# Ledger of designs, part 460: VHH binders against q9y6x5

Target 1, 379 residues: q9y6x5
Amino acid sequence: LPPKLLLVSFDGFRADYLKNYEFPHLQNFIKEGVLVEHVKNVFITKTFPNHYSIVTGLYEESHGIVANSMYDAVTKKHFSDSNDKDPFWWNEAVPIWVTNQLQENRSSAAAMWPGTDVPIHDTISSYFMNYNSSVSFEERLNNITMWLNNSNPPVTFATLYWEEPDASGHKYGPEDKENMSRVLKKIDDLIGDLVQRLKMLGLWENLNVIITSDHGMTQCSQDRLINLDSCIDHSYYTLIDLSPVAAILPKINRTEVYNKLKNCSPHMNVYLKEDIPNRFYYQHNDRIQPIILVADEGWTIVLNESSQKLGDHGYDNSLPSMHPFLAAHGPAFHKGYKHSTINIVDIYPMMCHILGLKPHPNNGTFGHTKCLLVDQWCI
Key: E = the ipSAE of ESMFold2; O = the ipSAE of OpenDDE; V2 = 0.75 times the mean of E and O plus 0.25 times the DockQ between their complexes.

## First folded at step 23 (VHH)

Design la29 (framework vhh_7uia_1; at its last look DockQ between E and O 0.93; V2 from the best seeds 0.78)
Fold by ESMFold2, look of step 23:
Structure la29 (fold): chain B 379 residues (1-379), chain A 123 residues (1-123)
Amino acid sequence: as target 1 above (379 residues)
Amino acid sequence: QLQLVETGGGLVKPGGSLRLSCVVSGFTFSSYHMAWVRQAPGKELEWVSTISGSGSYTYYERSVKGRFTISTDNAKNTLYLQMSSLKPEDTAVYYCARTQYKYSGEWTPFDVWGQGTQVTVSS
């Protein structure tokens, strides 16, 4: 019997929520499994890029999903949340569900993980749900568990995506204790439901389950706005993405656009593409625009308007507020073990190991996660 | 035929209560997020509250939190806004509208609107 893995993401689950709020069900899950307290995600700390980094083990420059909004100058294609299904955007990497289902007697299932409703390298997840944020967690879980239990060839890798606490984090900000406490309690109840469903279906003891997230959330404010139109006429550039990492395609000489922007705000760093810090691993892809603007934590780049969001993410990936967590339970994992940090790209080679898959070339380091696994010598 | 029909508006005294209803037809109600939006006399549209299609999550504008409750009844294809502790500042035309949440963290523009129902809070 090949080992099975369920990968679950709760979008925007900031690592320190675990310390600042109560999670009786998640804490029971952790107690009987493993916890990585901080996962250092990839820059930019946005949803599409980081979900794809988890399942490819690649930095954004290497997998090609470099933002939630992208432009390709050669093909004149645009990527956005309303236009994300063109395989062109996704085909620079091979996600784990494709590799998995190409193995003999294996299939993959997906409940709304970004990219799983796209035919990547002409291969779409064997069982999947089209994205619809209104579909309940219970329906997503019902489909996943049905596919895990009843498919031929068997589903050995499954993904499950949920939009919270990201949606509430954007709307209220992470400092809104009342609203975030209510939202996070609901998420903990969903984790309890997940575990209970797996137990009732006889899956719990033989299924590996990873619960993780793509990024955290930082508090924003109307007092921390960077008005881009105050520094440069909009006619001089095309705006590909706005905040907190703006992607600027000059319409005039690039140096001229850079010079207009470089002193726009003390709370924003302006980079020519070749000057982007090496630690971001965010340079070597044509989808990264010639100029990027990186706002300081909690600052919002706007075009002379108020921001409706009180929380945001996308900032420098060294910021603890941008870091999610990872918890895992199952036959592959130790019980009662805590680990301080891994890189988000390390999750992919660990998952490949658990599933017995040969990983594609990637940026992860298996050694960073081997202490989580029962079959590895840690010391 | 897509249709949203609000009812339940009227004149109430400060401190009073009203329940607004929005009956939905022409689409699968539970496959979308639903919102209440209001416009006070001489002011811009103001978002009031949103509920997920699953009913699992609710969102409130700061000034109405604790006083207003959004809910749905999927069997009746009806969206509700229970308003309590009403203030003169709550006087507005209240609209129901349809939206969705996206991976990017953004809400889609409201693409289907009701005709509005007048709420007047006055002595």
Scores: ipSAE 0.577, ipTM 0.818, lowest interface PAE 1.9, mean pLDDT 93
Fold by OpenDDE, look of step 23:
Structure la29 (fold): chain B 379 residues (1-379), chain A 123 residues (1-123)
Amino acid sequence: as target 1 above (379 residues)
Amino acid sequence: QLQLVETGGGLVKPGGSLRLSCVVSGFTFSSYHMAWVRQAPGKELEWVSTISGSGSYTYYERSVKGRFTISTDNAKNTLYLQMSSLKPEDTAVYYCARTQYKYSGEWTPFDVWGQGTQVTVSS
């Protein structure tokens, strides 16, 4: 039988949560598998971009999902949570579930992973759930496991997405120990439920499972606000994305807009598109706007000096607070092995290897994950 | 027809308790996250609490945490807000509304509202 892989994402699970809170179920999962303590995600550190990077192995500039909110100046199209179904946005890359189906004549399944309910390159996941945040984890898990067990062609790749601890992180801030302890305990319980269900169904020993996240969470405060209205009039630009990385589309001369913003705050870097630091790999895409504003960690870019979030993400991808973790279990993985760090784009070639797929050109390095795999030499 | 009807408001002394109810009709609230919001005289609308559609997750504004409890009864299509240790600053019209959580970390605007129920906390 072909190898099977379940990719699970708990949105906004900051890596150091593992050090600061108790996760008996996840720790048990890790003891029987592998852990990557820190995963360096892609810039910007947002949900759509990073989830697509996980499944494509590409930087955001390459796969074309460069933010949660995007604008294409040529087509005049907009991308957002409410408008994410146009293949136009996704077709600049080939996600692994498409590859899985096209290369091996297998099926893929998805429970609300970003992009899985969209036909990409005229291919949609064989089984998928439309995104609905109100659907329980249990229901999502039930569907995924049903598809893994009862599909023809067999489901060999599946994704499962959950919105916590991101939602709570935004509401309470990651430094709220009382609230976050409660939330993270629930997350651990969900992992327990996942493992238990897989065992009950006889999938546990043969299914490869990756548990990871797209980004972390940093503490925000009303005392750390950057008010753009204090620096530039709204009539001079269109705001495509706001915080902590603002995407600015000038309505007047770009240089004039830049000059008005460049000294707006000592806690915000302002870049012309061509001057965006190379380390971000966030330049070579037309969907990246002419000017971007990057707030320092914990600072929030606002209009009218108001913000409701106590936690946020999207900041510099070198910040530890932005980093998620990766844990894995299954026949492809070692037991009781811990690794310090990988890049989030490294997950794709690893998954391709596990599934026996030929990877599309990507930015990942398979060598970074070799030590996790039982069939590879660890250098 | 989509309808939310809040009840349970009233006058209570500081330290007292009230239980608000919101009966939902025209849709299944388990398909949405449900929230309580309040508006005090001369103040802006303030979010109070949210419960996930599945009922598994609850969220509270900091000032009400530990005093208020949001819950649902699916059989009755009813949302509840148990309020205890009420304070004068809790005085407001309380509304229930539905919302969804987005990938972006934002919550959808409330699109269905009730008429609200008045809660007055006074000595």
Scores: ipSAE 0.876, ipTM 0.940, lowest interface PAE 0.5, mean pLDDT 96
ESMFold2 (binder alone), look of step 23: mean pLDDT 83; pTM 0.853

Design la3 (framework vhh_7uia_1; at its last look DockQ between E and O 0.78; V2 from the best seeds 0.71)
Fold by ESMFold2, look of step 23:
Structure la3 (fold): chain B 379 residues (1-379), chain A 123 residues (1-123)
Amino acid sequence: as target 1 above (379 residues)
Amino acid sequence: QLQLVETGGGLVKPGGSLRLSCVVSGFTFSSYHMAWVRQAPGKELEWVSTISGSGGYEYYERSVKGRFTISTDNAKNTLYLQMSSLKPEDTAVYYCARTQYKYSGEWTPFDVWGQGTQVTVSS
């Protein structure tokens, strides 16, 4: 009865992988649905912030998840991968699964999307899996489909998160054709399994499915390191996050720390918080530190060591290498339509429209995605 | 009790091959990420290879890529490291260990370790 939506993220899926590698199953999915070739994500182009931007429609400064590592000066709290479940961090916004399940006769389900195992505004997803990266894609999919088929109130919004190709992108770099071909082939097979499972369970005809990602990946190199310890003594600051956007909390006068850093490398931009470019929408939150360092594409900020990563993300969101794609299929979407670009914050109002939800105030523009939808006109 | 037991180490000539095994008990390793880590005498621990339990993804340190192959046998609850084209610098105690991958793109510290198995490559 009510419309249903499954939102799927394959972490670190760079948009141009679609052109540079073969995806028979994903291409069949696209052929019978829609493709947005490039999604312009939010700065910082990191996992926690961009996944939360997708489900809130907000820039990072507005939803409060401003990086993968954060510090709040007022409460003295720290956020990290090992300490990400305190609702304090998530409560500056209302994600779509909370709004959805607060409607009459609706539930939400989640297989590991960032934040879905946290009680945000005292509300946790109606059905969820605690994050554990060792749980197989098949098990995540089995739980999601079981909940979509068997829940009362019915699950109308579901999420599914997968760690690849991000993990392999970090390890090999996006230019390693042999390893990335192998990894991307496995991901395409998972997409094939997803579609086949939905068909066999009778879900495919009436379920809207979005397949997207949070960011891309760029090639790194041992020849492109910025050694922060060679420019400033670590005793002058607290390091909140390191690379490729370092977050610096000065222990001495802020201007003195800035002056020590500003000429550290021609391959790094150093910003006082008030000087962060307006186009980043990354200024108006207490969790954004007084100084940030933004490495050029493919450069890695290190303290006094080599980096083992051959690929990374987090760079300027204008870089095509940082952009994911979006594909979608289902009764709400046209068939065989391709669109060039949207902003990642535009996904939220589109999802709210599909689900019949009133969106919270957000930064997305519904008009940017209306051409994807059968119930809308594109001039 | 969570246990990892390595076997298959030994003495081998340069250019030779060995297969290390790690038998796990107390958990199903196909639900975890498993790694091989080595330590040469007097040196720091060095990550060698990781295999995902969930998706069959394999990761290798640069110096061993193309020479070592990580694999699993889920029916035997066993992790393997096939080592080929061995060099004297591969001489080390080899440990299997358990880890996880996090949203940030980092791996957790190893929480369960084996006892290690000695690999010696010498003429």
Scores: ipSAE 0.576, ipTM 0.816, lowest interface PAE 1.6, mean pLDDT 92
Fold by OpenDDE, look of step 23:
Structure la3 (fold): chain B 379 residues (1-379), chain A 123 residues (1-123)
Amino acid sequence: as target 1 above (379 residues)
Amino acid sequence: QLQLVETGGGLVKPGGSLRLSCVVSGFTFSSYHMAWVRQAPGKELEWVSTISGSGGYEYYERSVKGRFTISTDNAKNTLYLQMSSLKPEDTAVYYCARTQYKYSGEWTPFDVWGQGTQVTVSS
């Protein structure tokens, strides 16, 4: 039988949560598998971009999902949560579930992973759930496990997405120990439920499971606001994305807009598109706007000096607070092995290897994950 | 027809308790996140609490945390807000509304509202 892989994402699970809170179920999962303590995600550190990077192995400039909100100047199209189903946005890359279905006579399943309800390259996940935040983890898990067990062609790749601890992180801030402890305990319990269900169904020993996240969370404050209205009039630009990385579409001369913004705050870097630091791999895409504003960690870019979030993400991907973790279990993985760090794009070639798929060109390095795998030499 | 009907408001002394109810009709609240919001006289609308329709997760505004409890009864299609240790600053019209969480970390605008119920906390 072909190898099977379940990819699970807990949105906004900051890596150091593992050090600061107790996760008996997740720790047990890790003891029987592997842990990567820190995963360096892609810039910007947002949900749509990073989830797509996980499943494509590409930087955002390459797969074309460059933010949660995007604008294409040529087609005049907009991308957002409310408008995310146009294949136009996704077709600049081939996600692994499409590869899985096209390269092999196999099926893919998805419980609300971003992009899985969209026909990408005229291929949609064989089984998927439309996104609904109110659907329980249990229901999502039930569907995924049903598809893994009862599909023809067999489901060999499945994704499961959950919105916590991201939602709580935004509401309470990651430094709220009381609230976050409660939330993270629930997350651990969900992991327990996942493991228990897999065991009950006889899947545990044969299914490869990856538990990871797209980004972390940093503490925000009303005392750390950058008000753009103090620097530039709204009539001079269109705001495509706001915080902590603002995407600016000038309505007047770009240089004039840049000059108005460049000294707006000592806690914000302003870049012309061509001057965006190379380390971000966030330049070579037309969907990246002419000017981007990057707030320092914990600072929030606002209009009218108002913000409702106590936690946020999207900041510099080198910041530890932005980093998620990766844990894995299954026949492909060692037991009781811990690794310090990988890049988030490294997950894709690893998954391809596990599934026996030929990876599309990607930015990942398979060598970074070799030590996690039982069939590879660890140097 | 989509409808939310709040009840349970009234006059209470500081330190007292009230339980608000919101009966949902025309849709299944388990498919949405349900929220309580309040508006005090001369003040802006303030979010109070949100619960997932499935009842799995609860969120609270900081000032009400530990005093207010949001809950649901699926069999009755009813949303509740148990308020304890009430303070004068809790005086407001309380509304129930539906929303959803987005991938981006934002919440959808409230699209269905009740008529509201008045809560007055006074000595």
Scores: ipSAE 0.789, ipTM 0.928, lowest interface PAE 0.6, mean pLDDT 95
ESMFold2 (binder alone), look of step 23: mean pLDDT 83; pTM 0.859

Design la30 (framework vhh_7uia_1; at its last look DockQ between E and O 0.08; V2 from the best seeds 0.00; counts 0 for: pae E 20.3 > 2, placed apart)
Fold by OpenDDE, look of step 23:
Structure la30 (fold): chain B 379 residues (1-379), chain A 123 residues (1-123)
Amino acid sequence: as target 1 above (379 residues)
Amino acid sequence: QLQLVETGGGLVKPGGSLRLSCVVSGFTFSSYHMAWVRQAPGKELEWVSTISGSGDYTYYERSVKGRFTISTDNAKNTLYLQMSSLKPEDTAVYYCARTQYKYSGEWTPFDVWGQGTQVTVSS
């Protein structure tokens, strides 16, 4: 039987939550598998971009999902949560579920992973759920496990997405120990449910499972706001994305807009597109706007109104608060092994290896994950 | 047709308690996150609390945390807001509405509203 892989994402699960809170079920999962303590995600550290990086192995500039909100100046198209199903946005890369189906004539399944309900390169996941945040984890899990067990061609790759602890992180802030403890306990319970379900179905020993996240969460405050309206008139630009990385489309001369913004706040870096730091790998795409504003950790870019969020993400991907973790279990993985750090793009070539797929060109380094795998030599 | 009907509002003294109800009709209750919002005279609409469609998760505005409890009864298609330790600043018209959480971390605008119920906290 072909190897199978379930990729699970708990949105906004900051890596250090593992150190600061108790996760009996997840720790048991880790004990019987592997842990990467920190995963350096891609810039910007947002949901759509990072989830697509996980499944493509590409930086955002390469796979073309450069933000949760995008604008293409040539086609005049917009991308957002309410408008995310146009293949135009996704077709600059080939996600692993498409590869899985096209290379091996296998099936893929998805429970609300970003992009899985879109025909990418004229291929859509064999099985998928339309995104609905109100659908329970249990229902999503039930569908995924049903497809893993009863599909023909067999489902060999599946994704499962859950919105917590991101939603709570935004509302309460990651430093709210009372509320976040409650939320994270629930997440651990969900992991317990996942493991139990897999055991009950006889999948546990043969299914490779990766539990990870797209980004972390940093504490925000009403005392740390950057008001753009104090620096530039809104008539001079179109806002494509706001915080903590603002995407600015000038309506007047770009240089003039830049000059108005460059000294707006000591807690915000302003970049012309060509001057974006190389380490971000966030330059070589037409969907990146002419000017970007990058707020410092914990600072929020606002217009006239104050932000209601107490936590946010999207900041510099070098910040530990932005980093998720990766845990894995299954026949492909060692037991009781911990690794310090990998890049989020490294997950793709690892998954391809596990599934026996030829990876598309990507930015990941397979060597970074070799120590996690039983069939590889760890140097 | 979609309908939300709020009840349970009234006049209460500071420190008192009220329980608001919102009866939902015309859509599947569990298919949407439900929220309470409030608007005080001369003030902007303020989010108060949200409960997930599954009922597994609840969210509260900081000012009401520990005092308000949002809950649902799916069998009755009813959303509740138990309010305790009420303060004068809690005085507002309270509305129930449905919403959705999105990938971006934003909540969709409220598309279905009730008529609201007046809550007045006064000595």
Scores: ipSAE 0.817, ipTM 0.913, lowest interface PAE 0.6, mean pLDDT 95
Fold by ESMFold2, look of step 23:
Structure la30 (fold): chain B 379 residues (1-379), chain A 123 residues (1-123)
Amino acid sequence: as target 1 above (379 residues)
Amino acid sequence: QLQLVETGGGLVKPGGSLRLSCVVSGFTFSSYHMAWVRQAPGKELEWVSTISGSGDYTYYERSVKGRFTISTDNAKNTLYLQMSSLKPEDTAVYYCARTQYKYSGEWTPFDVWGQGTQVTVSS
């Protein structure tokens, strides 16, 4: 029987939600499997980049999805969530579902993971759903389980994506206990439904399941705004991305633009591209603009407009508020094991190992995840 | 051809209740998020509430939370706003509108609007 893996993301699930809220179903999942309490994600801590890092094992500078909004000066192309389907943006890496389904007698399935409805290297997921955030979790799960059970060649790698708690985290902020408790309870019920469905279909015993997320969430406030229009005339630059990491393409002398921005706020770091801290691994791609602005945790960069978000992410990846978790269950995983931290890029080589795939060159370290796996030695 | 029609507005005293309805035609109702947006006299548009296409997730502006309830009846292609404990500051034209949530954490601009229904809260 070929090994099978289901990779699930609940977008914006901050790691400390696990200790601050009740998750009876997820805790039962963890008791019978493994937990990684903190996953250190990649900078910038945004949705498109981190989901692609999970499935490629690469830093953003290496896989080319460097933000949720991007510009390529050579082709004059723009990337955004309303314009994300051009393979041009995705082709700087090979995601695991492409590698998987190019193996003989294997297929891949996807319920809305970012990129799975794009023909990357002329290869689109064998089975997929077009992205639509209004499609229920139950319908996504029904399609995924149907494909896992009934496809020829068999589906051996599947993904499932859900927009919460990201949407609620943005609307209410992570500190709104009343609203976040309601949202997180619904998510735990969905995890219960997932496990129950897999058991009823006879998939539970032989399917490896990873439940993870791309990033966390931090509290924002109308009292913590950085107004760029108060510091620099918008005619001096093109704004490629705004908050909390702004991407600035100068229209005039770069040093002049830098100097106007440098003292704009004590709550923002301004970097020339060559001065971006090495620990970010965020420098060596032409899609990274000549100047970036990095807001402090909980601060929002605006153009003299109000912000409707009470929570946000995208900040420095050293911040615990930006870190998701990882839980896993299945024949490849130990039972009842807890691990403190891995890097998000480590998930890819682990998944390749579970599936018997040769990983492409990547930034992950297989040794970081060995203790999660029954077939590996861990001291 | 896409059409949203609000009804149920009127004059009420402070503390009163109203239920607004928005009947939808020309698109698959459950494939979108639906919202209520209001505009008080001389003020900017203000988002009030949003409901997911599945009906499972609801979002409320702070000043209306606990007083207003958004809901849907998919069989009737109808969006509702149950308004209770109405205050003079709730006086506005109420619009229903269509939106969507994206991977980026952004909501799409409201691309389909109703004509609005007037709610007036006054002694």
Scores: ipSAE 0.650, ipTM 0.850, lowest interface PAE 1.5, mean pLDDT 93
ESMFold2 (binder alone), look of step 23: mean pLDDT 84; pTM 0.855
ESMFold2, look of step 24: ipSAE 0.000; ipTM 0.161
ESMFold2 (binder alone), look of step 24: mean pLDDT 82; pTM 0.846
OpenDDE, look of step 24: ipSAE 0.788; ipTM 0.901

